# VHH binders against q9p7j3, part 86

Target 1, 174 residues: q9p7j3
Amino acid sequence: MILPLFPETQVHVFVYENVSNCAAIHEQLISQNPIYDYAFLDAATILYKKQVYSAIIRALEDRRDEQMKTKTIHSEVILSLSPKTEISSAFRQFSMTKKSKNIVVVKIDSKLTEEEEFERLDKLVEGNRVEFSDEELQKLIDFKVLKKNYKLDPSTLENPLASILSSIALRGYS
Below, E stands for the ipSAE of ESMFold2; O stands for the ipSAE of OpenDDE; V2 stands for 0.75 times the mean of E and O plus 0.25 times the DockQ between their complexes.

## First folded at step 7 (VHH)

Design p91 (framework vhh_5c3l_4)
Fold by ESMFold2-Fast, scan of step 7:
Structure p91 (fold): chain B 174 residues (1-174), chain A 120 residues (1-120)
Amino acid sequence: as target 1 above (174 residues)
Amino acid sequence: QVQLQESGGGLVQPGGSLRLSCAASGFTFDDYAMSWVRQAPGKGLEVVSDISWSGGRTTYADSVKGRFTISRDNAKNTLYLQMNSLKPEDTAVYYCATYSKWGYTDQDYRGPGTQVTVSS
């Protein structure tokens, strides 16, 4: 997809459920194998498409303004999901781990089409591809994790979208 | 292999100042965000301050805002923490830390730490 504020930036977002090889993927990510240069998120932390897009937009704004806290655009996307300014907290809260079961994968500045990225990722990820949609994400979310990560009150947990988006967009301002 | 070595800790009276340094080696220092983390006796780890890879963005815990300043010298592979108006509650072992460049480690990389004691 293309973002209105960043029309020249290629963005692809993929969702995989029932992934059996997260430990193997994690080892490749720790070794910084360039084949794995994506943002791998734990799907337990993602409830909405808009949540992911807001983090991408924030990361691209920070890159444009030369204000990225991290050196890579994909790590900046992960950081941008967090309402906290602490780097370590953001990575622990949102990044895929060895124990993850469902993942959301983001690619920025791809030279490949969406279909070509799927073919590449299918060779790396042992799981089932599903549509990047609010409906599919709702099947994979862990509401206990979401509540903890965004400090949601029980009343806001019923409809957390606005709170989550504000947390991402206003991180560092208030 | 990431290697971090803190220095500059010591005993200081309340209201005093200390400057901590962290010498980094074994990685491309200017590709990594850095932080200072502390652990007081009988307490958990607290992130005191973070600094971006370039030094252009910093954050501080509410407990140290206005008193501590984090900075880095990428040419010297060195991280600093200037600590002013020190209080007894600042007594802790201070660690410099870095994070996975790509953001996937479940732990930060830390040095052995340097002891700061604020006491009269």
Scores: ipSAE 0.538, ipTM 0.777, lowest interface PAE 1.6, mean pLDDT 88

Design p92 (framework vhh_5c3l_4; at its last look DockQ between E and O 0.85; V2 from the best seeds 0.00; counts 0 for: pae E 6.8 > 2)
Fold by ESMFold2-Fast, scan of step 7:
Structure p92 (fold): chain B 174 residues (1-174), chain A 120 residues (1-120)
Amino acid sequence: as target 1 above (174 residues)
Amino acid sequence: QVQLQESGGGLVQPGGSLRLSCAASGFTFDDYAMSWVRQAPGKGLEVVSDISWSGGRTTYADSVKGRFTISRDNAKNTLYLQMNSLKPEDTAVYYCATHSKWGYTDQDYRGPGTQVTVSS
């Protein structure tokens, strides 16, 4: 994927459903095993492709401007999904947990092709890969989680895209 | 390895000020984001403020915004919390905490805490 604001940056996003080894993956993430240097998100928190892209763009802007709050670009992507960008809350709200079943995985600055990253991730993730599309994401979302994370009321929850994107773009500065 | 030690708490009147310090050792301090967390009597933990590894980005809980300022001195391995316009509701044990580089953690390392009591 090529972002208009960052055409030099390689971005790959992968979606897995019915993942059986989230606890094992989480242990690798806690130990900071370089093989697992990706942003691992709980798919229950992601409704739109644009939601993920907006977080990636904000993280890349922070890296460009030397304003990253976290020390890695992948952790900055996870942080950037949060309206408040408070580190503990952002990771509790959006990152994969030991109990996750469906995940969204983001890779930035890959030296590998998308096909090569798929082969690599398929060895790490025990689940079914699905298309990164709004249609597939909408099968995996938990609207109670989405409502809580973005503080959506019932009227906004029916069409939340603009509210979510504004929250990510402003990320606590409004 | 990670060691955090808070100081600067005490008894203060409403409207007063205190400055908390946290001395860090056992890790590369400027590689880690840091936070101040508090626990009021009979309440759960509340994240008060956090700060990026460089000190360039901060966040604050709504309850303290405009009154508290978090800062760090990476050359001294020290985290600070300047608390102004203190209220009785700010009475709590204040803990210094560090975050992992990747953010994925079951728990953050915290110091033993320092007691702040705001009472007239």
Scores: ipSAE 0.636, ipTM 0.824, lowest interface PAE 1.2, mean pLDDT 88
Fold by OpenDDE, look of step 8:
Structure p92 (fold): chain B 174 residues (1-174), chain A 120 residues (1-120)
Amino acid sequence: as target 1 above (174 residues)
Amino acid sequence: QVQLQESGGGLVQPGGSLRLSCAASGFTFDDYAMSWVRQAPGKGLEVVSDISWSGGRTTYADSVKGRFTISRDNAKNTLYLQMNSLKPEDTAVYYCATHSKWGYTDQDYRGPGTQVTVSS
């Protein structure tokens, strides 16, 4: 996928459910294995496609403006999901953990087609690929976690997408 | 094996200062963002401050802004936290924590912690 404002940057997003090897993937990420150069998100924290795209766009904008706070574009995507400025907080909130079962995987600056990237990623993830859609994400979300991450209350739950996008966009401006 | 060891904690009076250090080994230090986190009695883990791999970016919890300064020496594989104008509410065990090159972290990548006690 090509984003309109970033035509030279190819992005792919994949969703996996019932992943059995998150612990193993996590170990590779901690070890900084370059084969695992993706943003691995806990699907329990993702409710909307636009949430993911908003974070990707924010990360790309930060890179463009030389304002990245993290070392890699993928880590910046994870940071960008959070309303908090602390890197560790963002990763605790949104990153895949050893105990995760469902994940969203983001690839930035891909040189491969979506199918080729899937074939590559499928060797790393032991789970079932599902469609990247709001419908499928809604099945995987943990609303308790979502509410906690974005401090959603009864008033903001009327339109959680707006609140989430505002949190992403305005991070650091509080 | 990743190893982190905090030092520099102690007992100080309100308004006093401490400088914490964290010695890192067993990994490429300058590939990691680093954090200071703390846990006060009866409270959960709180992020105090983050610093990027290069040291070019820093963040602080609102409660410590203007008082604490995070820094690092990549040549010495050491993380620092300068704590000024300490308050009783800063009393906690302070931990050094890692982030991977891609930002991923694990609770296992913290040191044993150093006790900071602020009391008159």
Scores: ipSAE 0.032, ipTM 0.406, lowest interface PAE 3.4, mean pLDDT 90
Fold by ESMFold2, look of step 8:
Structure p92 (fold): chain B 174 residues (1-174), chain A 120 residues (1-120)
Amino acid sequence: as target 1 above (174 residues)
Amino acid sequence: QVQLQESGGGLVQPGGSLRLSCAASGFTFDDYAMSWVRQAPGKGLEVVSDISWSGGRTTYADSVKGRFTISRDNAKNTLYLQMNSLKPEDTAVYYCATHSKWGYTDQDYRGPGTQVTVSS
């Protein structure tokens, strides 16, 4: 897809459940294998499509403004999910790990259609693709993890979207 | 295989200073962002500071801002942490950690740590 503020940037987002090879993928990411140049997120940390899109937009804004803290746009998306500016904390909280079961995968600057990108990604991920939708994300979330990552009050946990988006938007200002 | 070795820890009085070093080998050091992470007795890991591969960007935990300075010398494959105005709550094992230019890391890419003890 193409975001209105970034008309030259094609973005695809995929969701996989029941992934059996996260450990192998993680080794490839540590090794910087260019075939794996995606942002791999743990789906247990993602409740909303808007959460992912807000992080993508923030990463693209930081790239445009020459304010990126990480070397790649995909790593910047992972950082941008965090309410904090520490790179190591953001990756520990949001990235796919060897123990992850369900993942969200982001490709930025794609020159492929969604189906073409999926066909490449499907060769790398041993799991079941599901729709990138709030309905599917809600099945995969761990609310204890979400609450901890965004410091959500019990009163906002039922509808935490505004609190989460504020955390993403205000990172680095407080 | 990534090898990281911390040094420079020890016993110091409150208000004192220490400089930690981390010698790195087994990878292209200047392709990696680096971190200092600490673990106080019986507590979890806390990220103290991060530095980009070039050294141009740094971040600090709120608890150490203004007191600690992270730096790196890519020609010597060495990461540093200058710790000033030390407090008893800074007592911890300090680890240096690397993560790829893509930001990913594993605990296997962490050194064995160096003990810092701040007490009278």
Scores: ipSAE 0.017, ipTM 0.421, lowest interface PAE 6.8, mean pLDDT 85
ESMFold2 (binder alone), look of step 8: mean pLDDT 81; pTM 0.819

Design p93 (framework vhh_5c3l_4)
Fold by ESMFold2-Fast, scan of step 7:
Structure p93 (fold): chain B 174 residues (1-174), chain A 120 residues (1-120)
Amino acid sequence: as target 1 above (174 residues)
Amino acid sequence: QVQLQESGGGLVQPGGSLRLSCAASGFTFDDYAMSWVRQAPGKGLEVVSDISWSGGRTTYADSVKGRFTISRDNAKNTLYLQMNSLKPEDTAVYYCATHSEWGYTDQDYRGPGTQVTVSS
């Protein structure tokens, strides 16, 4: 996809359910294998497409403004999902773990076409690729995790989108 | 491989100041974000402050905001915490900590810690 504020930046988002090799992927991420240079998120933490796009936009704004807290754009995307700016907290809240079953994978600045990224990533992830849509994400979300990560009260759970987007946009200003 | 060594702790009266230092080795210091984490007696770990790899961005826990300042000297591989207006509630062991470049890690890299005691 192409973001209006960042038209030269290529962004691809992939969703996989029933992933059987998360432990193996996590080992590659710890070893910083360049083949795995993506943002790997636990789908239990993602409810909306706009949630992911808002984090991507925030990360790209921080890169543009030379304000990235992390060294890589993909790590900055994970950080940007968190209402706090502590790196370890953000990764504990949103990144995939060895026990994850469903994942969201983000690629920024790909040198490959979307079709080529699908081919490559399908070789790395042993699971079922599904559409990146609000409908599919709603099947994978854990509302207890979402409530905890964004400190949602019962009134905001009725329509959490605005609260989530506000938390992402106002990160570090409070 | 990663080595972190804190110094500068001690006993200080309420309202006093201390400057903590952390000497880092065994990794490319300027590629990593750094944190100060503390543990008060009988409590869990609290992230007090962190700083980006470049030093351009900092954050602080609400409990210390306006009183503590984190900084780093990448040429010297050293992290600092300037602590002003210290309170008895700041009594804790203070640890220097780092995060991997990608953030996906099974372990916290921390130093052995330095004790800060604030009492009259």
Scores: ipSAE 0.264, ipTM 0.643, lowest interface PAE 2.2, mean pLDDT 86

Design p94 (framework vhh_5c3l_4)
Fold by ESMFold2-Fast, scan of step 7:
Structure p94 (fold): chain B 174 residues (1-174), chain A 120 residues (1-120)
Amino acid sequence: as target 1 above (174 residues)
Amino acid sequence: QVQLQESGGGLVQPGGSLRLSCAASGFTFDDYAMSWVRQAPGKGLEVVSDISWSGGRTTYADSVKGRFTISRDNAKNTLYLQMNSLKPEDTAVYYCATYSEWGYTDRDYRGPGTQVTVSS
């Protein structure tokens, strides 16, 4: 997908439901196996395509400005989903766990085509690939998790998208 | 081999101050984000503060914001935590920690800790 502020940056986002091998994938992520160099998110935390894109844009801005808090662009994407928190809290809130069932996978600066990334990921992930769309994400979201992660109260629930995007954009500013 | 060694803990009265230090070796300190994590008796681990590789970005837990200041000296491979206006609730073992490059663990490496006791 093409980002207006970063038109030359190659970005691919994949969604998998009913994943049976999250524990095995998590072990590969802990060991930092280069084959698994993607941002692995728990789909229970993602409501909109714009939520993911906003985090990607923020991570790319931090990289451009030499202000990344984490060492890799994929880790910075996960951190950037968090409104205003510590690295450990961001990963606990948004990253895939051994108990995850549905995941969102982000690849930035791919040296492969989108189709080649599909072929590669389909071998790593034992689940059903679905379209990266608001419709599919809405089937996988856990609203209790979303409300907790973004501290959504009754007044902000009227427009959760705007609140979420503001939280992502403002995490580096008071 | 990553090595982290905390120092500066001790007994202090409520309202007092302490400065913790963490000496780091065995990795390129300048490239890694660092944190202070604490564990009070009978409670879980709490991330107190994080600092980016350059020191340009910091975050604090709500419980310590305005009272604690995290900083680092990359030339000396040392992380600091300045603790002011200490409260009995700050009593805990304080750990210096760094994260794996990919971040999928709360912390990849942690020091042995230094005890802070806030009591009369």
Scores: ipSAE 0.290, ipTM 0.656, lowest interface PAE 2.1, mean pLDDT 86

Design p95 (framework vhh_5c3l_4; at its last look DockQ between E and O 0.47; V2 from the best seeds 0.00; counts 0 for: pae O 4.6 > 2, grease 24.3 > 24.2)
Fold by ESMFold2-Fast, scan of step 7:
Structure p95 (fold): chain B 174 residues (1-174), chain A 120 residues (1-120)
Amino acid sequence: as target 1 above (174 residues)
Amino acid sequence: QVQLQESGGGLVQPGGSLRLSCAASGFTFDDYAMSWVRQAPGKGLEVVSDISWSGGRTTYADSVKGRFTISRDNAKNTLYLQMNSLKPEDTAVYYCATYSKWGYTDRDYRGPGTQVTVSS
């Protein structure tokens, strides 16, 4: 899909399952090693491609409007997944942890092609790359985590797409 | 080494005001979002307010909206919390806190805290 309001922005999204080195990656992220400058999300929190794209669009809107709450675009993507703008809970709810097993990785403003980013990430991530698709994401989601993060009731949980997208689009207004 | 030191707590009567300060050192303060969190006796941690790296964006818990104001002075590496119309329910230890610049944390960095007691 094309981001109509941000046609010049390079965006790549990668999905890895059965990642064995999340603890090592997490240490590099904590130390802010520039090689790891990506948004690393826990795949247990992501159900739809549109969920990730909605968070990216919100982060890019906040950057355009000089309204970013965090200093980097990748941390702003993580924050933008949350229905509330409170930073601490957003990072705890969506970012990769040492205990993560499946991850979604977002790169904004890449100077590399998608294939070159894949080659680079393959050296950092010890796991199996899968297609960034709703079908693959649905295999990795934890519905209990999703329900808690978006405050979904049982009726909404059966078809959560509209509720999730509304929560991301309206963050700070709900 | 991240160092955070709160000050300004004390005993105050209901309806009173206090201003808390947090002196930060050991990191590039203006690259990090900051928070005030509190813990009342027998309760868990509550985030009362946070502020963007630039100071341009703030959020508040519903319990303190309209009464508390968070601000920062990046030139002085200092975070503030102005607390007005204090209530007994605001009695807690108040901590300033920061998080990873990139959004990844296995723990929050907090100061030792400052006690606020609202009592008649």
Scores: ipSAE 0.640, ipTM 0.833, lowest interface PAE 1.3, mean pLDDT 89
Fold by ESMFold2, look of step 8:
Structure p95 (fold): chain B 174 residues (1-174), chain A 120 residues (1-120)
Amino acid sequence: as target 1 above (174 residues)
Amino acid sequence: QVQLQESGGGLVQPGGSLRLSCAASGFTFDDYAMSWVRQAPGKGLEVVSDISWSGGRTTYADSVKGRFTISRDNAKNTLYLQMNSLKPEDTAVYYCATYSKWGYTDRDYRGPGTQVTVSS
């Protein structure tokens, strides 16, 4: 996929459920194996497609403006999901861990078609690909985690999308 | 192998200033965002300030904005915190910290800390 404001940047997003090898993937990520250069997110933290696209757009805007806090575009996507500016809290809250079971995987600057990128990623992830859709994401979310990560109060849980996007948009002012 | 060593703490009167330094080794300093984190007596850890890998983007906790300035010298592998208009509430152990380049480490890397005490 190519975002309208970033016509030279191809982005792919994949969702996997029932992943059995997150611990092995995590070891490769810690060692910074370049084959694993994606943003691996815990799906328990993602309720909407728009959360992911908003974070990608923020990361790409920061790269364009030479304002990236982190060194890589994929780590910047992870940071950009957070309503707070603190790096450690963003990584702790949104990154895949050894204990994750469902994941969202983002590739930015892909030179491959979606199907070609999927074939590469599918060799790395032992799990079942599902559609990147609000319907599938809602099956994988943990609302307790979502509430904690975005500081949602009970009154906003009825319409969490607007509250989540507002929290991301007010980053640094709330 | 990441090694961080803070210095420059001490006892200072309210309204005074201190400049903290953090010497870094064992990693490519220019690739990493850095933070100052403090722990006041009886409290948890508070992120005081962050600085981007290049030094071009900084953030501050509300409690220190306008009084503290984070900076880095990538040629010297050194992180700094200039602390002005110090208050008794700034009394804490101050740690410099860094994070994994890709964002997947089990824990932050921090030095042993330097004590800052603001008291009459």
Scores: ipSAE 0.496, ipTM 0.778, lowest interface PAE 1.6, mean pLDDT 88
Fold by OpenDDE, look of step 8:
Structure p95 (fold): chain B 174 residues (1-174), chain A 120 residues (1-120)
Amino acid sequence: as target 1 above (174 residues)
Amino acid sequence: QVQLQESGGGLVQPGGSLRLSCAASGFTFDDYAMSWVRQAPGKGLEVVSDISWSGGRTTYADSVKGRFTISRDNAKNTLYLQMNSLKPEDTAVYYCATYSKWGYTDRDYRGPGTQVTVSS
């Protein structure tokens, strides 16, 4: 996928359900294995495609403007999902954990086609790939976690997407 | 093996100051963002402050802004927290926490903590 405002940056997003080796993946991330150069998100925290795209765009904008708070573009994507400015909070809120079962995987600056990237990632993730769609994400979401992460209330739950996107866009401006 | 060891805690009067240190070993320190977190009695874990791998970016909880300063010395593999104008509500066990160069954290990578008590 090519984003209109970032034509030189290729992005791929994958969704996996029933992942059995999240703990092992997590260990590789902690050990900074370069083969695992992705953003691994807990699918329980993701409700919309636009939520993910918004975070990606925010991260790319931060990189462009030399305002990244984290070291890598992938970590910045995770940070960008959060309405909070604290890195630790963002990762605790949105990053894949050892106990995760369903994940969203983001690749920035890919040099491969989507299919080639999938083949590479499929060697790392032991789970079932599902379509990256709002329909599939809705099946994996934990609304309790979502409400907590974005402080959604009955008024904002009428249009969760707007609230989520606003939180992402206005992080640090509250 | 990743090891973290906090120090510098103690008993101080309100308005006093403390400087916490966190000695890190067993990993490439300058590839990790670091944070200070605290846990007060009967309360959950609270993020106090974060610092990027290079030290170029810092964040603070609203409750400590203007009073606390996070810093790091990558040459010494050490994280610091300067705490000024301490308040009784700052009483807690303080921990340093790590994040990979890609931001991923393992909650098991914390030190034993250092007790900070602010009391008259």
Scores: ipSAE 0.041, ipTM 0.385, lowest interface PAE 4.6, mean pLDDT 90
ESMFold2 (binder alone), look of step 8: mean pLDDT 80; pTM 0.815

Design p96 (framework vhh_5c3l_4)
Fold by ESMFold2-Fast, scan of step 7:
Structure p96 (fold): chain B 174 residues (1-174), chain A 120 residues (1-120)
Amino acid sequence: as target 1 above (174 residues)
Amino acid sequence: QVQLQESGGGLVQPGGSLRLSCAASGFTFDDYAMSWVRQAPGKGLEVVSDISWSGGRTTYADSVKGRFTISRDNAKNTLYLQMNSLKPEDTAVYYCATYSEWGYADQDYRGPGTQVTVSS
C-alpha cells in the first residue's frame, strides 16, 4: 500500500491466526535476524485497520522529522500504537510474545512486492494467513487487553475507534 | 544473557533525593533503549522513565515529570535515575529494564529491583 502522505514508502500489513511457532519467531526477533525485520504485533491488541495505519503514519512522521525514540522504523511503529510515550510500556503492550497466538505483521520499506512478502512470511509463520480487514481483526481482538491498553470505559467500548485514533495522534498530552 | 543490577535505593524523608544506578552486562548496552519501572505496594508496574540508546531522547511519566531525571553512561554500561523532591507516593521497588532494538522483551530483560521508601 502507498500512503498519500508518504508516496515513496512501500507498506505491507499481514495477519496470521492460529500461529504455532511464536516462541521460535520471538527468538529470531530477539537475536535481530535480518530475515525477521518486520514489526510483529499481538493481534489481541488490534481492532481496526485504521489503528495500524495511524501508528505507521506517526512512525513515518517521526522518522521524517528525525524525532524517532527507537532505533528502527519497525520498533517505532510498535511504539506509535501506544497512547503513552514510555517505550517499555508500548513494547510490553503491543509486541508479539512467545505466548501470542494471532499476529499482525508490518513491513516498511520493503524491496519485495506484496506477493513476494507473502511467500516469504508464509515460510516463517506457522499459521493461517487471513485478510487484513476490520472483520478479521475483530475475530482476534482481546477486549480486556484493548480496554487496558487504551484506558477505555464502557461507553467508549461501544464505539472505540475515535478514542483509539485520538490516543495514537495525541499521545503524551493530558 | 542480559544481566541488570539495580542499586541506590533506601529510606528517605519526603522532599529528599536519591540516585539509582543500574549496572548492565551481557549485551551491547549502547544499542538498547533503557527504562526505569516501579511497582508500589499492592499496585501494578508503572513505567516512570525511558531513555534512547544514545541518551538523546528521554520521556517521563506525568507522576514524576520535573522531579526525576534519567541518564546513561554508555562507557560504563550504567543507567541512572536522579530522584528529587521525593513523595510518599514514590515508595516502590524500582527496576531497571531493557528491550531489544526491535522492540521485543522477555522477563529476563529486567533487573531484581531496589526498594525505595519515602517516609518519616
Scores: ipSAE 0.331, ipTM 0.714, lowest interface PAE 1.7, mean pLDDT 86

Design p97 (framework vhh_5c3l_4)
Fold by ESMFold2-Fast, scan of step 7:
Structure p97 (fold): chain B 174 residues (1-174), chain A 120 residues (1-120)
Amino acid sequence: as target 1 above (174 residues)
Amino acid sequence: QVQLQESGGGLVQPGGSLRLSCAASGFTFDDYAMSWVRQAPGKGLEVVSDISWSGGRTTYADSVKGRFTISRDNAKNTLYLQMNSLKPEDTAVYYCATYSEWGYPDQDYRGPGTQVTVSS
């Protein structure tokens, strides 16, 4: 997809359910294997496409303005999902773990087409690829995790989109 | 092999101070963000402070803001936590932890911990 504010930046987002090899992927991510240079998110934390895009836009703005708090654009996407400025808390809240079952994968600055990234990721991820859509994300979300990560009260859980987007945009200062 | 070794814990009176150290080896220390995490008796892990790979950015849990200061010496591969105005609720085992610069936590890099007890 092409972002209106960053039309020259290639952005791809992929969703996988029933992933059986998260522990193996995690090992590759910890060793910083260049083949795995993506943001791997736990799908239990993502409810909307706009949530992911808001974090991507925030990360790209911070990179443009030389205000990134992390070392890579993909880690900045993970941080940008968090309403807090605490880096390690953001990573624990949103990053894929060895125990993850469903994942959302983000690629920024891809030199490959979307189809080529699919071919590459399908070799790395042992799971079922599904459409990046609100409908599919809604099947994978854990509302207890979402409530905790964004500090939502019961009334906002019925329509949390505006609250989540506000939290991403109005993150506190460190 | 990544190794983290905490030290500096002990017994201290309320209002007192302690300085914790974490000696790191087996990885390029200045490429990694570092954290101090703690576990109080019968409770889960709480992240108390983070520091970026360069030391240019730090964050603190609300429970310790204004009292604790995280710092690092990349030339010595050492992480520090200066703890001031200690309270009984700060009693915990304190661990240093690292994260890949890519943003993935790895508990295998957590050290054995150092016990901090705040009591009269």
Scores: ipSAE 0.195, ipTM 0.628, lowest interface PAE 2.6, mean pLDDT 85

Design p98 (framework vhh_5c3l_4)
Fold by ESMFold2-Fast, scan of step 7:
Structure p98 (fold): chain B 174 residues (1-174), chain A 120 residues (1-120)
Amino acid sequence: as target 1 above (174 residues)
Amino acid sequence: QVQLQESGGGLVQPGGSLRLSCAASGFTFDEYAMSWVRQAPGKGLEVVSDISWSGGRTTYADSVKGRFTISRDNAKNTLYLQMNSLKPEDTAVYYCATYSEWGYTDQDYRGPGTQVTVSS
């Protein structure tokens, strides 16, 4: 995708369902293996494409302005999804865990094409790749997790997009 | 090995001020975001304030906004918390904290803490 404020930035987003090796991937992420330098999100926390793009834009704005709280752009994406600014809380809320079954993977500043990243990730992730679309994300979301992470009231849960995007945009500056 | 050592706590009367310091070693301090976290007696951990690696971005819990100021000196590998207009509710052990670079961990790297008691 071409981001209007960051047209030179390469962004790839992949969605995998029924992933059987999340525990193995998580160990690689804990050890900070450079091959796994992506943002690995639990798909149970992502409802819309715009949610992911808003976090990416926020992370890129923080990098541009030299205001990143984390050392890597991918960690900043995960932080940017959270209405909290505390790193541990954001990773607990949004990142992939050993128990995850469906994941969203973000790559920024890839030296590879989207097709090459797909081939690389397909070797790392033992699951079924699906389209990055609102329709596919809606099959994987856990609304109880979403409500808890964004502190949604019952009246906004039927149409939470504006509240989610507002939480991401105002993170740390409210 | 990450090492963090807090200092500057003590007994202070309501309305008083304290300045906490955290000496950091064992990692590239100027590349990591830092936090002040506190735990009041019988309560859970509360993140009080955090600061980006450069010092350019800070945030505060609602309970301390306008009263506390977080800052850092990357040349000295030191984090600070200036606490003004202290209240009895601020009584807690205050910890300096950082996190692994990628964050895919349940581990918080914290110091042993420094006790702040606000009482008459």
Scores: ipSAE 0.206, ipTM 0.596, lowest interface PAE 2.2, mean pLDDT 85

